VH-VL binders against Protein-tyrosine-phosphatase MKP1 (MKP1). Designs and how they scored, part 32

Target 1, 143 residues: Protein-tyrosine-phosphatase MKP1 (MKP1), of Arabidopsis thaliana (Mouse-ear cress) (q9c5s1r149to291)
Amino acid sequence: ECSKVADHIYVGGDAVAKDKSILKNNGITHILNCVGFICPEYFKSDFCYRSLWLQDSPSEDITSILYDVFDYFEDVREQSGRIFVHCCQGVSRSTSLVIAYLMWREGQSFDDAFQYVKSARGIADPNMGFACQLLQCQKRVHA
Short names: E, the ipSAE of ESMFold2; O, the ipSAE of OpenDDE; V2, 0.75 times the mean of E and O plus 0.25 times the DockQ between their complexes.

## First folded at step 21 (VH-VL; framework fv_unasnemab)

Design p2 (from n5 with light chain S93N; at its last look DockQ between E and O 0.91; V2 from the best seeds 0.87)
Fold by OpenDDE, look of step 21:
Structure p2 (fold): chain C 143 residues (1-143), chain A 121 residues (1-121), chain B 107 residues (1-107)
Amino acid sequence: as target 1 above (143 residues)
Amino acid sequence: EVQLVESGGGLVQPGRSLRLSCTASGFTFGDYAMDWVRQAPGKGLEWVAEIRSKAYHYATYYAESVKGRFTISRDDSKSIVYLQMNSLRTEDTALYYCTRERYFQYYFDYWGKGTTVTVSS
Amino acid sequence: DIQMTQSPSSVSASVGDRVTITCRASQSIRNYLNWYQQKPGKAPKLLIYKASSLQSGVPSRFSGSGSGTDFTLTISSLQPEDFASYFCQQGYNTPWTFGGGTKVEME
């Protein structure tokens, strides 16, 4: 399903990504496709797409792309848009980026941001590598 | 100072291949996406190809007009981006610019002087 | 693909004139529109990004406006060095596309 996490942020999987009706009904204007090597940009005439090629692996480095992702999220917010962040299942990759954004923007701890995202998307479960990276980011930002 | 210097252009017959190079300096090359944009004589600008940085898994994108014929690649250790052009056509004749791209906003903030490719029988 | 249409194709103007160039997208591109200047025999130069943000080092007489499908580049007071071609470019979705260009020439 298309899970609303924040006013301008929605999270989900490929099943939602390829359903134009669900996206439009939720007022989506922008899409962040975390798995561009698997899922295409289905509706380029309807939404603004940005794609990443993230592997769902503990060894995948998400820290190197976070600032760009944050800028994109802020851009959407400033445009009064709504962004749908998706990976294959909306479990690890997409939720990790949203958690990271909340940590950065709201100054939340990893635990607080994770619980917040999980309350909206019950299946949210960053892999251990992503969780560790975000915890390290927390130390750098809030130390 | 950011500098982009293209090379490899020349005169070739249709069906032949050519490899362009762009050497970058003055910035952390590996952190940026690089693109090729071409301009036919007396015409406008046409985006050709994009390659993203390592952080983005070197993802590549191509204009439909060059898909299957052109390949963009990069060597971060040398700060070089390449454009391998195969099966060249007369309509590929153009000045080819190397450009630096800004992520997620996709504008081209620095351009080289270009290298000329002429495809003629 | 998103088509970008510029108007006019050419404009004759004098130093000191206010010059306006328009760019229309075939669909909404929000504010992902960039403007470039190109002088004869030179590479394009970025002037404006994200519809209205002035690139560093660009004179303040250049400004950009618009959102959605209609955009405008304005030169408030044309200077001798501003005689050139100008191009818009959308950064909304791939493939990235440019307008046909507008040549600003001396009257």
Scores: ipSAE 0.925, ipTM 0.959, lowest interface PAE 0.5, mean pLDDT 97
Fold by ESMFold2, look of step 21:
Structure p2 (fold): chain C 143 residues (1-143), chain A 121 residues (1-121), chain B 107 residues (1-107)
Amino acid sequence: as target 1 above (143 residues)
Amino acid sequence: EVQLVESGGGLVQPGRSLRLSCTASGFTFGDYAMDWVRQAPGKGLEWVAEIRSKAYHYATYYAESVKGRFTISRDDSKSIVYLQMNSLRTEDTALYYCTRERYFQYYFDYWGKGTTVTVSS
Amino acid sequence: DIQMTQSPSSVSASVGDRVTITCRASQSIRNYLNWYQQKPGKAPKLLIYKASSLQSGVPSRFSGSGSGTDFTLTISSLQPEDFASYFCQQGYNTPWTFGGGTKVEME
């Protein structure tokens, strides 16, 4: 399932990442592959790819890359693009980045941003380490 | 005052190895991805390899022409990026530049002067 | 791989001339096009990123335009220090590829 979270942000898993028709039907222009060590860039002729090496582990540090990711999401929005952010299942890694972005962009608390993403994608469930990190970074990302 | 200084180039025979080094200064080295780009005599520029920062798990990427033969690595405590070049071929002959990369937008904002590698019998 | 084709390969110009260099990508690269200047025996220097954004310290006589597949670098009034080679480079997808270059030389 390709879940629309914002006008320019879509979230999903590898099953959607492999499906060119779903990606094109949603007007996707950019793909952020959170699991570049596992998933290849399936359709390089059609989409702009960027890849990360994120583990779905409580010990994985996502806070150190957040502002680079925010700048990139803003770049996509400014050029009227749509970014598909994915990991394997679209549950933890990809949703955590999008939750963080909403906290920063919209000034939402972690709980409000998480509920918003979960309403768009019911299986959204950041691992406990990501959730703790986003709670700890809440004041910083709101600035 | 960003500076990138390459070294380790030379003349070698095909099948041999060389190790290039690039010493960086004037910026927070550990925050940046670093690349090697080469320019063969009479030819254009060719991207060779990338290594990302610690925050990005030191992820590495290679041009197809060098994959399996070249290894990029870095030592953040010394602010050095390396290119280990094995099984060298005559088509690897080039001036090798060390470059600093901007994440996600992929442009190279600072370049060294380069070090020359010549692979010839 | 995305091929980048520059034209012309060289241009002869005089100080004060408007110089236009083009770069064509083999597929759409949106605005992920960068321009570099390279003088003989020197490393490339970034001029423009994201098609039209000037790098810090680059004179405003340099401008970039285009999106998709067709891009242009313009030097509005050529100065003596602008005689050099110019390269485009796409930052859309790996591998990062460069154009073959355009040499701007004195008439």
Scores: ipSAE 0.824, ipTM 0.906, lowest interface PAE 0.7, mean pLDDT 92
ESMFold2 (binder alone), look of step 21: mean pLDDT 94; pTM 0.949
ESMFold2, look of step 22: ipSAE 0.780; ipTM 0.892
ESMFold2 (binder alone), look of step 22: mean pLDDT 94; pTM 0.948
OpenDDE, look of step 22: ipSAE 0.924; ipTM 0.958

Design p3 (from n4 with heavy chain Q105Y; at its last look DockQ between E and O 0.94; V2 from the best seeds 0.87)
Fold by OpenDDE, look of step 21:
Structure p3 (fold): chain C 143 residues (1-143), chain A 121 residues (1-121), chain B 107 residues (1-107)
Amino acid sequence: as target 1 above (143 residues)
Amino acid sequence: EVQLVESGGGLVQPGRSLRLSCTASGFTFGDYAMDWVRQAPGKGLEWVAEIRSKAYHYATYYAESVKGRFTISRDDSKSIVYLQMNSLRTEDTALYYCTRERPFYYYFDYWGKGTTVTVSS
Amino acid sequence: DIQMTQSPSSVSASVGDRVTITCRASQSIRSYLNWYQQKPGKAPKLLIYKASSLQSGVPSRFSGSGSGTDFTLTISSLQPEDFASYFCQQGYNTPWTFGGGTKVEME
């Protein structure tokens, strides 16, 4: 499912990533592929692609890329575009980045941002490593 | 001051190999993606290859014209990016620039002076 | 691949002239278009990024505009040091591609 999390942010898995009609019907203009080493950029003639090679493991460091990702999300918003953020299943990697963005942009706590994302995408479930990293980011922002 | 210095260019016969190097200074090398862009004599610019930073898992991308023949790599401890060029062709003849890339927007804000590669029989 | 077409290929102008260079993409690239200046025997220099953002240190006489498929680089008042070749480049999708270039020559 292509889950709308915010006005300009959608989340999902590879099943949606490879379905151009779903993407077009949702007005997607940009795609953030979190798993570029697994999933290709299917429709480069139709969407702007940015790919990450994130592993779904607790040891994967997502903090190093967060500011770049935030900047990109803001760029998409400023362009009145819509970004589809996907990983393999839309469970951990993609949702974690969106949660992080909401924490940063809206000043939300991890719990609030997570519940917000989960309300839109019920299967959202950041791995413990990602959750811990985001909680640490929260502490730094609110310190 | 950002500096990029290419080396390794030269004259080689078709089918041979050559390795280019680019030594970077004046910035935190490991935080940036690096690219090679070439320019044939009297011609325009052609993107060749990109290697992203550690944060992006050193992901690499290549122009179709060099896929399977060229390999881009980097040594962050030395602030060097490499271009291993195998199975060289005459059409690979060009001035090869090393350039620093901005993530997600992919513009090249700093360039080296280039190193010349000539492939001729 | 995204093809970038620049026009004109060359232009003769005098100091003080307004110079306009256009770049057209074979498909929409939104605002992911960059402009470079290259002087003879020198490496390219970034002038404009994201269609209209002036790179630090670049004179304000340079400006960029456009979105989608059509873009323009404008030099409001050509200076002697501006005689050079100019290239556009799309940063929309790989492979990154450049326009064919525009040579600004002295009339």
Scores: ipSAE 0.929, ipTM 0.961, lowest interface PAE 0.5, mean pLDDT 97
Fold by ESMFold2, look of step 21:
Structure p3 (fold): chain C 143 residues (1-143), chain A 121 residues (1-121), chain B 107 residues (1-107)
Amino acid sequence: as target 1 above (143 residues)
Amino acid sequence: EVQLVESGGGLVQPGRSLRLSCTASGFTFGDYAMDWVRQAPGKGLEWVAEIRSKAYHYATYYAESVKGRFTISRDDSKSIVYLQMNSLRTEDTALYYCTRERPFYYYFDYWGKGTTVTVSS
Amino acid sequence: DIQMTQSPSSVSASVGDRVTITCRASQSIRSYLNWYQQKPGKAPKLLIYKASSLQSGVPSRFSGSGSGTDFTLTISSLQPEDFASYFCQQGYNTPWTFGGGTKVEME
């Protein structure tokens, strides 16, 4: 399912990424593909694609790219777009980026941002390495 | 202050190989994606390849016209990006520019002077 | 691939003239449109990114506008150093493609 987390941010898995009708029905304009080494850009004539190569591993470092991702999410918001952020199942990688964004944008703790995302998408479950990284960078993300 | 200097171009026969180098200075090289863009004589500009920074796992992307023949790579300790060009064809004849890119927006904010590759019998 | 069509292919103009160059994309590229200046024998230089944002160090006589498929670059008062070729480029989706160029030359 395509889960709305914020006015401009939607989260899901590869099953939604393959479904043009679901993407269009949700007004999606941009796709952030967290697993570009596995999932292709299915509809390049319809959506703006950006790809990342994130592994769902506790040792994967996501903090080094966070401010680039935040800046891009803000650019999408400012142009009144809607971004669909996906990995394979929409559980760990994509939700971790969105949790981090809410921590930064809304000034929320990791726990509050995670619960917010989980209320919108019940299967949200960052791996323990991602959770640890977001907890460690909580003060830096707030400013 | 930002400088990009290409080298390694020359005249080669079809089917042969060349390796281009681009030496970067004046910025934190390891934080940026780098690209090659080419311009055939009297023609427009054509994007060739991209290599992303370490934070993005050094991900590489290629234009379809060069995929499987060209390999982009980088050495962050030397601040150098390379283009290994194998199985060269006459249509690869161009001035090859090294350029720096902005993440997610894909505009090329600094360009080198280019190095000329000529492929002919 | 997204085709970028520039017009005109050349413009004859005098110092002080207002010059407008257009770029059309074969599909919507929202605002992911960049402009470059290239002087003979020189590398391209970025002027405008994201349709309307001036690159640092670019004179304010240069401006960009448009969104979707139709974009313009305007030079409000042409200076001697502005005689050059100008290229648009889309940053919407790969492959990154460029327009064919517009040569601005002295009348």
Scores: ipSAE 0.779, ipTM 0.894, lowest interface PAE 1.0, mean pLDDT 92
ESMFold2 (binder alone), look of step 21: mean pLDDT 95; pTM 0.957

Design p4 (from n4 with heavy chain Q105Y, light chain S31N; at its last look DockQ between E and O 0.95; V2 from the best seeds 0.86)
Fold by OpenDDE, look of step 21:
Structure p4 (fold): chain C 143 residues (1-143), chain A 121 residues (1-121), chain B 107 residues (1-107)
Amino acid sequence: as target 1 above (143 residues)
Amino acid sequence: EVQLVESGGGLVQPGRSLRLSCTASGFTFGDYAMDWVRQAPGKGLEWVAEIRSKAYHYATYYAESVKGRFTISRDDSKSIVYLQMNSLRTEDTALYYCTRERPFYYYFDYWGKGTTVTVSS
Amino acid sequence: DIQMTQSPSSVSASVGDRVTITCRASQSIRNYLNWYQQKPGKAPKLLIYKASSLQSGVPSRFSGSGSGTDFTLTISSLQPEDFASYFCQQGYNTPWTFGGGTKVEME
């Protein structure tokens, strides 16, 4: 399912990533592929692709890329685009980045941002490593 | 001051191999993606390959014209990016530039002076 | 692949002239268009990124505009040091591609 999290942000898995009609019907203009080493950029003639090679592992460091991702999300918003952020299942990697973005942009706590994302995508479930990293980010931002 | 210095160019016969190097200084090398862009004599610019930073898992991308023949790599401890060129062809003849890339927007804000590769029988 | 077409391929101009270079993409690239200047025997230099953002240190006489498929680089008042070749480049999707270039020559 292509889950709308914010006005310009949608989240999902590979099943949606490979369905051009779903993407088009949702007005998607940009795609952030979190798993570029697994999923290809299916429709490069239709969407702007950016790919990450994130592992779904607690040891994967997502903090190093967050500000670049935030900047990109803002760029999409500023040009009135819609970004579809996907990983394999749309459970951990993609949702974690969106949660992080909401924390940063809206000043939300991890819990609030997570619940917000989960309300839009019920299967959202950042792995423990990602959750810990985001909680640490929260401490830094709120300190 | 950001500096990029290419080396390793030369004259080689078709089918041979050559490895280019680019030594970077003046910035935190490990934080940036690096690219090779070439320019054939009297021609325009052609993107060749990209390697992203550690944060992006050293992801690599190649132009179709060099895929399977060229390999981009980097040594962050030495601030060097490499281009291993195998099975060289005459059409690979060009000045090869090393350039620093901006993530997600993919513009090249700093360039080296280039190193010349000539492939001729 | 996204094709970038520049026009004109060459232009003769005088110091003080307004020079306009066009770049057209084979498909929409939104605002992911960059402009470079290259002088003979020198490496390209970034002038504009994201269609209209002026790179630090670049004179304000340079400006970029456009979105989608059509983009323009403008030199409001050509200076002697501006005689060079100019290239557009799309950063929309790989492979990254450049326009064919525009040579700005002295009239």
Scores: ipSAE 0.927, ipTM 0.960, lowest interface PAE 0.5, mean pLDDT 97
Fold by ESMFold2, look of step 21:
Structure p4 (fold): chain C 143 residues (1-143), chain A 121 residues (1-121), chain B 107 residues (1-107)
Amino acid sequence: as target 1 above (143 residues)
Amino acid sequence: EVQLVESGGGLVQPGRSLRLSCTASGFTFGDYAMDWVRQAPGKGLEWVAEIRSKAYHYATYYAESVKGRFTISRDDSKSIVYLQMNSLRTEDTALYYCTRERPFYYYFDYWGKGTTVTVSS
Amino acid sequence: DIQMTQSPSSVSASVGDRVTITCRASQSIRNYLNWYQQKPGKAPKLLIYKASSLQSGVPSRFSGSGSGTDFTLTISSLQPEDFASYFCQQGYNTPWTFGGGTKVEME
């Protein structure tokens, strides 16, 4: 499912990533592919693609790229675009980045941002390492 | 000041190999993606390869014309980017520039002076 | 991949002239278009990024405009140091591609 989390941010898995009709019907302009080593850029003539190589592992460090991701989400918003953020299932990697963004942009606690994302996408479930990392970086992203 | 200095170019026969180096200074090298861009004599610019920073798992990307023959790598402790060029062809003859890339926006804000590779029988 | 077509291939101009260079993409690239200046025997230098943003240290006589497929670099009043080749480059999707260049030369 293509879950709307913010006016410019949508989240999902590979099933949505490979369905041009769903992406177009939601007005998607940009794709952030969190699993570029697994999922290809399916529709390069239709969407602006950016890829990351994130593993769904507690030892994967996502905090080192967060401000680059925030800046890019803001760039998409400023040009009136809509970004689809995906991993394989749309459960851990993609939702973790979006949770972090909401913490930063809205000043939400991890728990509040997670609840907000989960209310829009019920299967959202960052792995334990990602959850711990976002809790630890809460002060940093709330500046 | 940001400086990029390429070296390792030369004259080689087709089918041979050559390794280019780019030494970086004046910025936090480990935070940036680095690219190679080439320019044949009197011609335009052609992107060759990219290597991302450690935070992005050193992901690499190649132009189709060099894929399988060229390998980009980096040593963050020495602030050096390498381009290993195997199975060289005459059409690889060019001035090779090392460039610094802005993440997610893909513009090349600083360029070296280049090192010349000539592939000739 | 995305083809970038520049026109004209060359232009003869005098100091003080307004010079306009056009770049066309084979598909929409939104605003992910960059401009470079290259003098003979020297490396390219970034002038404009994201279609219209001026790189630090670049004189304000340079400006960029456009979105989608059609982009323009304008030099409002040509100076002696502006005689060079100019290249556009798209940062929308891989592979990153450049236009063929426009040589601005003295009449």
Scores: ipSAE 0.745, ipTM 0.887, lowest interface PAE 1.2, mean pLDDT 92
ESMFold2 (binder alone), look of step 21: mean pLDDT 95; pTM 0.953

Design p5 (from n5 with heavy chain Q105Y, light chain S93N; at its last look DockQ between E and O 0.93; V2 from the best seeds 0.87)
Fold by OpenDDE, look of step 21:
Structure p5 (fold): chain C 143 residues (1-143), chain A 121 residues (1-121), chain B 107 residues (1-107)
Amino acid sequence: as target 1 above (143 residues)
Amino acid sequence: EVQLVESGGGLVQPGRSLRLSCTASGFTFGDYAMDWVRQAPGKGLEWVAEIRSKAYHYATYYAESVKGRFTISRDDSKSIVYLQMNSLRTEDTALYYCTRERYFYYYFDYWGKGTTVTVSS
Amino acid sequence: DIQMTQSPSSVSASVGDRVTITCRASQSIRNYLNWYQQKPGKAPKLLIYKASSLQSGVPSRFSGSGSGTDFTLTISSLQPEDFASYFCQQGYNTPWTFGGGTKVEME
């Protein structure tokens, strides 16, 4: 449920987001809530929360927020913290942001980053819109 | 040069409404979250409300003291952020500042000069 | 909500003095602490963000330190233009909250 993708990055769904014990047991210090209009910030006395209002739609533009998200992930890393990135099910929105981060941070292709995330979280499945956006980002970075 | 200019303040009776405006210039307004922060006479600073950019779906957040009474909104085409204040109370009396916010880190790097709201019987 | 407690509420100092202002959070806010300067009749001005990052254009005599619950703003050598009120603000979790302020006055 709380899937470790990288040393400081965990991914999951709302079921984990609302379970303080799981979060604490995984050493989570920061939470990126991708669905702030659906899921609340459950434990604000325990974790640092940042919320996005992402729709799980191919028309949702995630490129406009990627650099802010990257900065936040880096901030967590620099603090030796651990961030839990969640959406409703931990399938598309949260995984897409993590994939994007790996592409940017590690210079990975979309396919490599996606497979990496999928290895940690088997149900990872960015919607076609997110996948296309990330592929386009890849082209710009490697062009 | 970044500029924030508040307007709309005034004297009103309790229970009345007032709408504040903040006109921004000198930066790409639509890319930034905007906040209202108020300061009662001789007192400290109190965060009031936040509205995020289009990229963040204009998400809004409010202090508990104003929740349900105040509404923050923005018009990116005009580079304006608004604060609709309903059911005003005497404790809402303050100088209201418009501020530009850095998202994810939540510091306020630019402030207007403020507009004064006085709620009195 | 996270309460921010500043100390002292006021301090008298002379030009050239080292001035330290402390801010304590009711819970850990990691490094999400910002400092502002406010002169009479003026809007607050950002000095330091993320506990220790100096805002562009701010003199190097200003510095911030700390993490977790305890933070410090230091003015290494007080200048005449530094007599003002100073506020800390946590950016850890909403609602964003400020300290009560510290007034630096001329001795």
Scores: ipSAE 0.913, ipTM 0.955, lowest interface PAE 0.5, mean pLDDT 96
Fold by ESMFold2, look of step 21:
Structure p5 (fold): chain C 143 residues (1-143), chain A 121 residues (1-121), chain B 107 residues (1-107)
Amino acid sequence: as target 1 above (143 residues)
Amino acid sequence: EVQLVESGGGLVQPGRSLRLSCTASGFTFGDYAMDWVRQAPGKGLEWVAEIRSKAYHYATYYAESVKGRFTISRDDSKSIVYLQMNSLRTEDTALYYCTRERYFYYYFDYWGKGTTVTVSS
Amino acid sequence: DIQMTQSPSSVSASVGDRVTITCRASQSIRNYLNWYQQKPGKAPKLLIYKASSLQSGVPSRFSGSGSGTDFTLTISSLQPEDFASYFCQQGYNTPWTFGGGTKVEME
């Protein structure tokens, strides 16, 4: 399922990443592949691809890349694009990046941003390490 | 000021190996992705390889023409990027540039002067 | 691969001239187009990134425009230090590809 979480931000898993029709029907222009060591860039002639190597592990540090990701999400918005952010299942890694972005851009608490993303994508469930990291960086992200 | 200084080029026979080095200064080296770009005599520029920073798990990427033969690596404590070139071919003859990359936008904001690799028998 | 076609391959110009260099991509690259200057025996230098953004320290006589497939680098009033080769490069998708270059020479 391709879940719309903001006007320019869509989230899902590999099943959607493989489906050109779903991506095109949602007006996707950019793909952020959080699992570049597993999932290939399926449609390079149609979409702008960027890849990350994120593990779904409590020990994975996502905070060190967050401002690079925020800047890129803003760039996509400013050029009127739509970015599809995915991992394998669209549960933890991709949703954590989007939750962090909403905290930063909208000034939301972790809980409010998480509930917003979860209302758009019911299976959203950051691993405990990601959740802890986002709670701990809440003040920094809002600054 | 940002400086990138390549070294290790030379004349080698086909099938041999060579290691290029790029010494970086004037910036926090450990925060940046680094690339190699080459230019064959009388030809255009060709991207060769990328190595990302520690924050991006030192991920590496290669052009198809060099995959399996070349290995990019880095030593953050010395601020050095390496390109290990194995099984060299005459087609690898080029001036090799070290470059600094901007994540997500993929522009190369600083370049070295390059080091020349000539592969001939 | 995304092919980058650059024209002209060379141009003869005088100090004070307006010089225009074009770059065409084989598919849309949105605004992910960068421009570089290189003098013989010297390091390439980034001039413009994301089609129109001027790199820090680059004189304002350089400007970039375009989106999609067609892009232009303009030097509004050529200076003696601007005689060099100029390259475009796309940052849209791997492999990162470059135009063939344009040599700007003294007339």
Scores: ipSAE 0.793, ipTM 0.899, lowest interface PAE 1.0, mean pLDDT 92
ESMFold2 (binder alone), look of step 21: mean pLDDT 94; pTM 0.954

